# VHH binders against q54mt0: the designs that were tried, part 14

Target 1, 331 residues: q54mt0
Amino acid sequence: MRPISLRLHERPITQVLFNREGDLLFVAAKDKLVSLWYTTNGERIGSYQCGGVVYSIDVSQDSKYLITASADAKARVWDVSSGRQLDSTDFEVSARSIEFSQGDKQILVVTDQVMGCQAKIHVFDFDKDEVRKLNKSYTLPSPQCKITQATWGPLNKTIFASCEDGAVRIYCTEKRELIKTILDHNKLVTRIEWTKHRIMFMTCSKDGTAKLYDTKTLKLLRTFDTGRPINAAGISPLKPHVILGGGQSAESVTTTKVDASQFKVRFFHIVYGEELGGLIGHIGPVHSICFTPDGKTFATGGEEGLVQVNHLDESYFEFDDDLVYNPPVQH
Key: E = the ipSAE of ESMFold2; O = the ipSAE of OpenDDE; V2 = 0.75 times the mean of E and O plus 0.25 times the DockQ between their complexes.

## First folded at step 4 (VHH)

Design K5 (framework vhh_h_nbbcii10_fgla; at its last look DockQ between E and O 0.01; V2 from the best seeds 0.00; counts 0 for: pae O 13.8 > 2, unsure alone 60.8 < 65, placed apart)
Fold by ESMFold2, look of step 4:
Structure K5 (fold): chain B 331 residues (1-331), chain A 128 residues (1-128)
Amino acid sequence: as target 1 above (331 residues)
Amino acid sequence: QVQLVESGGGLVQPGGSLRLSCAASGGSEYSYSTFSLGWFRQAPGQGLEAVAAISGSGGSTYYADSVKGRFTISRDNSKNTLYLQMNSLRAEDTAVYYCAAPGPDVGTTRVSEEYDYWGQGTLVTVSS
């Protein structure tokens, strides 16, 4: 396979995201811009200009609304097709993470923790039929540490927060209270990624591991140890595969020789835990990985501003066709 | 490039008062009224200590236990200026005081970098 390279952003990519159909790719970056591309050919469609670094984005199921969280302390709602800003709301500090609820009735926003301001998890009603799209909000009890991401759990009954102290904290949305803390990582949890139907979730950490859990029981099922910081994961919705990406920034390591192979994305089999292969293409840490919902394409975004779009070929999907299935003989 | 300039330091007697100011001027991508600002200090032979912080709107404040009740942080967003009113000064308050602001590039991989921009510092000496 040969990736399509998107080279618009000159600053680190913060997130890549496909819409529900998989035909549109959104790219957020530290240059204050979200760019929009066609998936199949990498043709640029347009962009959305924020007032600060864009840390996080999400798109509605109907692909009509884009939401952005940015360092200028705003969450914004955009009309995808026109590029027009439809609404915004202000915070005291940077917005770090943003996500639509399942069904697009609510929006989850995380705001930063700095001295003088605790991190907060905000929940807004989203009203697509009104002029003001963002309405009435509440906050959850602060974990009193920096939150890297918050995401809706199954059926919007819970909210999961990945935290700087290595914890994943789980809140009940009905009671608006913390109900569980999972502390299995010894460094910052960078990302939580869901399997299809949210029956399992994966955590990524600067401790060099990714961990897979059963969502219902919260039982740890498997640890993937790459030996290097993991910033992002992409879980295939079609194959039992996960793609892990990350690497060490040169600014954070003063005596370590940096090798470009440290930034390859690595494929792992979720059930057996074995590494299946890797792709080299980034010359800096990988920060975001996303599959299309049909599992046939994935995108990666790196610190150097490169986005790669990989259309998986038939050999990827035919790997285990070598096995000859012999059906059981009936007696 | 963000610039922070402290002023107002000097020599005072124990029990005296000083008011520190931090004037902020910035590059094109930065709005100081949206970010928490803080004061830090470093005494000779000691590590850097957080003193006080104030949210972008001024609605939330933090004070170290060692200064609570004696120091007051405030900001004037129309002038992009941060203040620290220091009352009832003690000898242990002797330090170089720094104003600090977070950078717009707090990335996904740089979680420990809370404050990117720092002033040159202003010396406060409390001595009789």
Scores: ipSAE 0.000, ipTM 0.356, lowest interface PAE 12.3, mean pLDDT 83
Fold by OpenDDE, look of step 4:
Structure K5 (fold): chain B 331 residues (1-331), chain A 128 residues (1-128)
Amino acid sequence: as target 1 above (331 residues)
Amino acid sequence: QVQLVESGGGLVQPGGSLRLSCAASGGSEYSYSTFSLGWFRQAPGQGLEAVAAISGSGGSTYYADSVKGRFTISRDNSKNTLYLQMNSLRAEDTAVYYCAAPGPDVGTTRVSEEYDYWGQGTLVTVSS
């Protein structure tokens, strides 16, 4: 099936996000807008105007509230249906990452490292019944490096922070201290993605690899090497497949010929680690990938401001039956 | 075009209570539950002041500091009606109270707290 192309944003997409039901797609971009779309037909519902580049968004489980982190040093709470801003919190520096806790009772915000100001991980209490100013609950100790993303661990007992130094730092929310550091990547970790129920998580990195971990033991389970910077990953909730996207920006490539193949969205089998295929749809680096909760649709967002909504057909789901397992050549 | 009609205003003694209503009508394509609604007031010689607002679903409310704990905003989407329960009224609450709604075209396109539709207002007088 031909993907639905969403063309609104004129600047790079930073994040694509489906709601719980999968019928709504939120798109954040560097043009300071979050746009809302129907998943089924690609019709635009509306938009939310922020004061700066929108780096990160999340939506509540009931799809009533949107939260945004943006370059204007603000976290915002939005009424999804009306498009109105309900609340905002100011920081000293840009907000880079934002996420609702499981149960939507707290909001996690990461602020940028700028001019000697250390990155900070902030947790706010969120009350959906009272649009109150986000009350700061606590701040975690800051690493001496930039944090690209922070995300809640299982049952909100931990917070995982991806960092520019290649580390994933795990904090205990109860003790409010660093408890573990994973240092497997050789370059900046761009994203952390969770499997369903957060039993496993995947890290993406500029080093060209994505790594799958067991959440409980933190054991490395699989490494996917794409040879290109990975900015985004999608983990299918239905199939043992992961989708990886990325690529190098034209600014970083000294070569005049932009190989469009580097912007291919690549499918990998989780268990076997083999590449299953790929989709060409973007002419720039892919920055975000997200599956619907039912696993039947995934969206990709790219540097060119394009969002592709891919409805997976029956052939995709039958694909596993045709997979010939070629054992990796043990080098 | 959406029409808003306020009712429930009147004379009340300090410490008393009033309940204001705002009935919304018109707009064939207007989804009442989609839009946040608000109460505003204007005291004599003063500017327009935001009093309270409620989200489309009614799940979120916010109040001005001056009325927090005393006023309650609510809505019945089945009746296209907005309410303001005012308790512990004070002399300083004396004002014309207005209900406001965004236009259907504003929907999710406008982030600003701009309201396109306004009622005629209802007078609340708090006096001993």
Scores: ipSAE 0.000, ipTM 0.228, lowest interface PAE 13.8, mean pLDDT 88
ESMFold2 (binder alone), look of step 4: mean pLDDT 75; pTM 0.764

Design K6 (framework vhh_h_nbbcii10_fgla; at its last look DockQ between E and O 0.14; V2 from the best seeds 0.00; counts 0 for: pae E 19.3 > 2, placed apart)
Fold by OpenDDE, look of step 4:
Structure K6 (fold): chain B 331 residues (1-331), chain A 129 residues (1-129)
Amino acid sequence: as target 1 above (331 residues)
Amino acid sequence: QVQLVESGGGLVQPGGSLRLSCAASGFTFSSDYSYALGWFRQAPGQGLEAVAAISSSGGSTYYADSVKGRFTISRDNSKNTLYLQMNSLRAEDTAVYYCAASTKWYGSDSLEPDEYDYWGQGTLVTVSS
């Protein structure tokens, strides 16, 4: 099936995100806008105007609230249906990452590391009934490097932070302390993606690799080597497949001539690690990938401001069994 | 080694036009790579401010509010040159103009000067009657 192309944003896409039901697609971009679309037909519903580049977004489980992190040093809460801003909190520096906790009771925000200001991981209490003010709960100790993303671990007991030094740092939310550091990547970690129920997670890196881990044991399970920087990843909730996207930075110009094919979205089998295929749809680096919860559709966002909504054909589902992962029994 | 060299600056009357050029060496303006190019300016006694930026794909451009509608950023990949067309110049546009390049993924997302990796020496633009 031919992908649906969404053309609105005039600046690079930063994030594509489906709601829980999969019928709504949120798109964040550097043009300071978040746009909302129907997944089925690609019609635009509306937009949310922020004061700066939107780096990160998340939507509540009931699809009532949108939260945004942006370059204007603000985190915002939006009413999805009306498009109205309900609340905002100010930071000293840009907000780079934002995510609802499981259960939507808390909001995680990461701020930039700039000269004179260290990156910070902030946690806010969120009350759906009193959506008037984000109340700061606590701040975690900052690494001495930029944090590209922070995400909640299973049951909100941990927070995972991807960092520019190639590390993933894991914090205990109860103790509010760093408890583990994974240093398997050789370059900046761009993203952390979770499997369904967060039993596994995958890291992407500028080193050209994506790595799959067991969440409980933190054991490395699989490495996908693409040979190019990886900016985005999607993990199918149905099939043992991952989708990887990215693009090479100008730093590599002095070493190797990179073909436009570098912007191809590539499919890999999780168990075997082999490449299954790829899709050409973008003419620049891919910055974001997201599957619908039902696994039948995925969206990609690129540097050129284009969003591709891809409906997977039945043929895609005929060749592989459903992903079943059994964690190793601790003996 | 990457070098950026600005040219085209000079004295112009209010309402006049100038075209700045930035010749890049050691850096290829191919759309196959992720980078950002930008123009910054520093007026006397003021801080460095972003004027315009363009993404590697060319699909994204940025303009400061103060120059929007008057300035145009463009590039010629065959010449490996960045341009800034400045029309309807005002006295307030008087500044040293700098060409800059960012090769970092986060740098391409921001117009923060500290995120740009390479800088030219600057060219002076003076708007005076």
Scores: ipSAE 0.000, ipTM 0.239, lowest interface PAE 13.6, mean pLDDT 88
Fold by ESMFold2, look of step 4:
Structure K6 (fold): chain B 331 residues (1-331), chain A 129 residues (1-129)
Amino acid sequence: as target 1 above (331 residues)
Amino acid sequence: QVQLVESGGGLVQPGGSLRLSCAASGFTFSSDYSYALGWFRQAPGQGLEAVAAISSSGGSTYYADSVKGRFTISRDNSKNTLYLQMNSLRAEDTAVYYCAASTKWYGSDSLEPDEYDYWGQGTLVTVSS
């Protein structure tokens, strides 16, 4: 069976995200829209219209609340089922990253760095029982560089920030201070992805590598080198596999025509580091990859506005971890 | 202390050409920062329209459909200047043209005015017989 292609957005996809049950797919894009789809058949359920580019989204564990970060300098809380905006918070600059804490008691927001305004990491209390969903907030000390993403560490004891200078910066939430800087990448870190239970994390970078770390010790365990910018990773919750996606945009091509093979998503064995296979389907850089929590489906979103939903068939789950994956639906 | 100053506007006959310049000060054009540069225009009684945009590296460009093949965006980092070469001008190109810059950019060129933080004062282009 071929992947389901979702072709609503005409501007770059910024994020694809499944809810906890895996039955809903949220898609954020630079056309100011978040679209909502059923995972199984790709039918559109609805949309959420923001006032600017939507850079980042997250959904509450009960799937009742969507949060969005957008270029109109707002974080918004939405009722998933009705599509109504329930609350918003204004910033001085674009909101670039947003995430619920584990347990949905807090929301983490990153605001952009522009000339004259430092990047900020904001933490809000989230109170689902109140009219104002976003409540008391604090900020962490600015890293004084642009932040691409921030994410909660295990048990909400830390916050990890991926930065444009190639660093991952780790903050203690209790003391509200920077406690560690990991500077292993030569270029912008695009994304941090967690393994199940957050025992390991993976960083993705424009330097063409993804790096896997032990969360507790911060020891580098493995580097995956694709030779091309990596924008996104999807870590299977069931198999020891990671899907890496990215590619260099067409503006970097000088004498060679655009080669869509650089935009394929590539499967790697997380323990052995060997490439297992790949899927071609995007005509531009891949910006977001997400697995359903049951590991049976993953989605990819690209620069060209295409979203692909791949339902993994029996051959993937029967795959011997020492063999190359060869899915029947590759492009 | 970022400043953008447009120049090169004026009166021109249909079919003619103009080159707009935008001199930047307070920041340096380079690949050291993630930013975008763009030209926007506003005709009398109309909304703001994106015309063209160029990435910080200069390798990625975008053009509105109405100007493709006629307009060329470019920049000269040594002169800290953004350009718009406008050829085969038509009466519908009459507008105030604005130069804009953004440090909120991470990927392809942006066409959204709300992603641009710094704007010039505008330069009037009038295309009339």
Scores: ipSAE 0.000, ipTM 0.144, lowest interface PAE 19.3, mean pLDDT 83
ESMFold2 (binder alone), look of step 4: mean pLDDT 79; pTM 0.816

## First folded at step 6 (VHH)

Design L1 (framework vhh_brivekimig_d4; at its last look DockQ between E and O 0.01; V2 from the best seeds 0.00; counts 0 for: pae E 19.5 > 2, unsure alone 59.7 < 65, placed apart)
Fold by OpenDDE, look of step 6:
Structure L1 (fold): chain B 331 residues (1-331), chain A 123 residues (1-123)
Amino acid sequence: as target 1 above (331 residues)
Amino acid sequence: EVQLVESGGGVVQPGGSLRLSCAASGFTFSSFGMSWVRQAPGKGPEWVSSISGSGSDTLYADSVKGRFTISRDNSKNTLYLQMNSLRPEDTALYYCATPERASWPKSGEFDYSSQGTLVTVSS
């Protein structure tokens, strides 16, 4: 099946994100723009103009609200349908990560670490009925290193933060304190991705590995070694497959010959750990991967400003049995 | 803490059958694939079989394909290995493994938290 190629952004893609229904695709990029697309046909619906590089986005469960974190030191709330900015919060430094809590009652925002300013995780209350103002609820203690991403744990009881020192730090939201540090990566952790129902999570790193963990026990379950920096991961909600993407930027390579194979999106079997194959679609590092909630489509965003929307055909689903991520059985 | 306890090993004649069990605790068992690995005396570890979390997907080493059947009961947090048509070359310590442990034959790193269960096939 031919992927749908979305060409709008002239700067690197930072994030691709599907809504809950999977019919809308949001694309953030370094050109200060978030674009909205129909998943089915790749038609552009509209865009949201930010004041700086858009590093992170999220959409509410009802697809009514878009939130953005950007280099202009702002978090913004957008009306998805009208494209209007509803609210904004200013920080002292760039906003690097943003995410709705489960239930869309809170928003976390990660701010950058620069000289004189420590990275912080800020939590805001979000009221859909009073969307006019983000009210700050609390701030977590700084890990004293850059945070690349923060994400809500199961039932919003924890917040997971990926850090530049290779650690994942876990905070209790009730106690508002650090409760665990996982230091398994040797370089910057680029991304945390959750499996269905957040039973497991996967970390990606510049060290060339992705690691799968049990969320409850925090035990390392699997390591995927790609040999290249990993920027993004997608975990299929239907298949026992993980998609990894990344690659070295041309700027970091001293050699004139760029191996395009490093930009392949690689498929791994989550149970067996074996590489299943790869897709060629990007000519630069892949920065973001996202599956639709139904697992039938995934999107990739690359350094070249390209987004690939891949509709998986029936033949893909015939090769392996469906993986059901079973929720914990409460005995 | 993840705990895996193997049982069901014993002495059997060539052509005989055994059923191994692995009791798992300390994690959401049904959410994870599981594997059997074995180590024969004086030999390196060998992957035997794997099964998906739901039990719908199974893989076998060529050496045991058609003879061994991996299964699981998620309600009991138990992994099984039905071994039929046993051969002397099947003699080994058998270990159940999480995905990380399943990579052991390739990585050379084995979690010795489990003692395994001994299968001896001899006339």
Scores: ipSAE 0.000, ipTM 0.219, lowest interface PAE 14.1, mean pLDDT 87
Fold by ESMFold2, look of step 6:
Structure L1 (fold): chain B 331 residues (1-331), chain A 123 residues (1-123)
Amino acid sequence: as target 1 above (331 residues)
Amino acid sequence: EVQLVESGGGVVQPGGSLRLSCAASGFTFSSFGMSWVRQAPGKGPEWVSSISGSGSDTLYADSVKGRFTISRDNSKNTLYLQMNSLRPEDTALYYCATPERASWPKSGEFDYSSQGTLVTVSS
């Protein structure tokens, strides 16, 4: 099926995100706007205006609350249906990453590292029934490097932080201390993505690789090498597939048609490690990829401001029927 | 089967103009971005320009920016390159390419290039 193209934003897309039902698509961009769309037909519903670049968003499980992290040094809580801002919290510097905990009882916010200010990981209580939604915060010990993203681990027992030095740092939420550092990338880790039930996680890096880990043991299971910076991954909740996207942001002209293909999203089988195919449609680096929870749709957002919504047809769901395990025959 | 057929090349004087066409068949043309690529004698392929499936987004190599215009007509399954203010260094074999696409199931279309159309800019 032909993808649906959404062309409201004129600046780089920072994040695309589906709600739990999969019927709503949120799009954050550097034009200070979060747009809201119906997934099925790409019809625009509304927008949320921030005071600066919107780096990160999340939506509550009931789809009633949107949270935003912005370059204007604010985290904001919005009423999804009305577009009204319900609360905000100020920081010293830009807010770069934001996420609800499982159960929506807490919100995780990362603030930037600049000269004179260390990166911080903030945890707020989220009180949906109170006038002030964001309350009773604490911070974790700084990793003393820039953090690109923080995300809740299984059952909210841990927090994973992806860092510019190539590390993934893992904190215990009960003890509020660093418990593990994984240093397997040699360049910035751009993103951490979870499989269904968080039994595995994937790291993406500017070093051109994505790495898959067992969450319980933290053992590296597989490395996917695309040869190009990876900014984003989408992990299918339904099939053992991952979609990787990225590309270089250099403004220099290249001399081959390889340049036109460097922004394709690439599909890999998680178990076999085989590249299954690719999909081209972006003419700039891909920065965000998200599947609907039912695994039937995914969205991509690019530096050129394009969002594409891909409704997967039956041929996608039959792809693995042709992959057969051929065990060695006993002789 | 994917087919791309270029036309519109020829010999022109420096400063002249040509319009290249690329007729596409065998795939849903409007679903794919398209590119023009050129290859000068003795050199490797050089990307020239790209256009999105809808035609709303275009990109140009610095060497052709402001002189060349990429366009498409999705109702005719045709890609165009308008080349103005041609220079001797634009002399090359020009061909259109479809960006890489894999269908599901695994068997599908690959990045596809055709035979091209020759453009010669000489005095």
Scores: ipSAE 0.000, ipTM 0.125, lowest interface PAE 19.5, mean pLDDT 83
ESMFold2 (binder alone), look of step 6: mean pLDDT 76; pTM 0.758

Design L2 (framework vhh_brivekimig_d4; at its last look DockQ between E and O 0.01; V2 from the best seeds 0.00; counts 0 for: pae E 17.8 > 2, unsure alone 62.6 < 65, placed apart)
Fold by OpenDDE, look of step 6:
Structure L2 (fold): chain B 331 residues (1-331), chain A 123 residues (1-123)
Amino acid sequence: as target 1 above (331 residues)
Amino acid sequence: EVQLVESGGGVVQPGGSLRLSCAASGFTFSSYGMSWVRQAPGKGPEWVSSISGSGSDTLYADSVKGRFTISRDNSKNTLYLQMNSLRPEDTALYYCATPERASWPKSGEFDYSSQGTLVTVSS
């Protein structure tokens, strides 16, 4: 099946995100715009105009609220249906990451690290019933390095932060303190992705590897080595597959010939760690990957401002090449 | 909290059969693939079999292929392992886990959150 190509953004895509139902796709980009699309046909529904580069977005479980973190040092709450801004919070520096807690009762925001200002994770209370004011609840201690992303752990008991020094730092939300540091990557960690129930998580890194961890034990389970910077990952909720995307920006490459193959979205078997295949769809680095919750569709966003919506064929779900159907022996 | 409780183990003669069960709770069972892992005395954990969330796909270790059958009942949140033609080398503690956990267990790294069920194959 041919992917649906969404062409609106003229600047790099920063994040693609499906809502809970999978019927809506939100796209954030460096053009200060978040766009909303129907997943089924790729029709644009609307857009949300921010004041700076949109680095991160999230949507509430009921798809009523969109939250954005942007370079204009603001976190915003949007009414999804009307496109109206409901609330905003100002920071001293750029907001780099944002996420609803499970249950949508809290919002975490990561602010940038710049000279004189340390990166911080801010947690806000979010009340759907009251005047939707973001009330600051607490701030976590700074890791003294840039945080690329922060995400809620299982049941909101922890917060995981990916950092520029290659570490993942885990904070206890109750104690509001750092409780664990995982330092397995050799370069900046770009992304943390969860499995459906956050039993496992995957880290992506500029070091060219993605690493799969057990959430409970924090044990490293698998390393996927792509040989190229990884910016994004998608974990299928249905199949034992992970999708990795990335690539080097033209600016970082001293060679005149950009190998387009580096921008392939690559499929790996999660159990065997082997590459299953790849999709060519982008002409620049891939920055974001997201599956629909039902696992039937995934989207990719690239440096070129392109979003690809891929509806997986039935044949993809009928069998896994690495799996063998062994019918029960009729006793 | 994720809970996995294995049952169905016992003592059987070579060539015999056993059916193991794993009761799962604390997560959406049907959304996850599941695996069986076993650990023989003095040996590290060994992956045995995996099944997709829907049950449509199954995978077996070469050592058990043709003899063991993995299945699941999502309505009961239960994973099964039918073991036929059992051999002495199948003697182990059997654990259920997610495929990811089961695929890469090293000695000492196995999740001990479950007690497992003991299968003993002896004359």
Scores: ipSAE 0.000, ipTM 0.208, lowest interface PAE 15.0, mean pLDDT 87
Fold by ESMFold2, look of step 6:
Structure L2 (fold): chain B 331 residues (1-331), chain A 123 residues (1-123)
Amino acid sequence: as target 1 above (331 residues)
Amino acid sequence: EVQLVESGGGVVQPGGSLRLSCAASGFTFSSYGMSWVRQAPGKGPEWVSSISGSGSDTLYADSVKGRFTISRDNSKNTLYLQMNSLRPEDTALYYCATPERASWPKSGEFDYSSQGTLVTVSS
């Protein structure tokens, strides 16, 4: 199946995100814009203009509210259908990561670390029935290093933070304190991605590996080594597959051996660990990957501003048959 | 149906120049990044160069940097490769490439459905 290319943004894509139904695709970029598209045909619906680089976005379960984190030191709430800004909250520094809790009762925001200001994890109440959507906030103890992302753990009982020092730090939401540090990467962790139902999570790192963990035990289950920085992962909600993306910037080409596969996204079987295949389409590092909730479509966003929407064909869903045509011995 | 047709190959002496063309049809050409790939007789395929859909970003293999220039004309649905200072080791069948359909589920595949154009640098 031929991918749909979306070429509105001229600056790096920071995040691609499908809504719960999978019929809407949101694209955030460093050009201060969030664009909105229909998934099936790539038709543009509209956009949301921020005052600075948009680092992170999320959409409510009912698809009525978009939240954005921006370099202009604001978190904003938008009405998806009208494009109107409904509320905002100011910080002292850039907002880097934003996410609704499960059930949309709270919003998690990460702010930057800069001289004189420690990185902070903020939690706001979200009340869609009130004029002021964002209220009552608290912060968690700073990890005293830069945070690339924070995300809600299962049942909103924990918050996981991916950090520049290679750690994943886990906080208890009830006690508002750090309860666990996982230090398995030797370079910054770029992203944490959940399997369906959050029974496992995956970490991506500039150290060239992605690592899969059991959420309940925190046991490392598998390491995927691509040999190149990993910026993003997409975990299929339907098949035991993960898509990994990243790569080295174009300005570094003269210092390394280059082939046409440098920026391809790579598919891995989560259980067997085998590479399943790859797909090219970007000419710069891939920064974001997202599956639709039905697992039939995924989107990628790259440094060059390109977004690719890939509708998976029958061969993808028959792959496990090929994998077992003389299955390896299980020991 | 997506079609890619290469042309412009031929025989040249070392130090000579050629310009390859790739005519594209059956898809919105400006929406896709494109690549040139070559295959010398008895050897595996080798990536040469890539260009973004808009033409604003280009990449080159170290073996061709400074000698080859990739370009595209989106109004003509045509991809180009200007090859200067040609060497005998540039002798190969040259293809233009795109993942016109998803490569599933085989590791590292490119779509080589085009016929290619032969470049011979000798004598």
Scores: ipSAE 0.000, ipTM 0.140, lowest interface PAE 17.8, mean pLDDT 82
ESMFold2 (binder alone), look of step 6: mean pLDDT 77; pTM 0.766

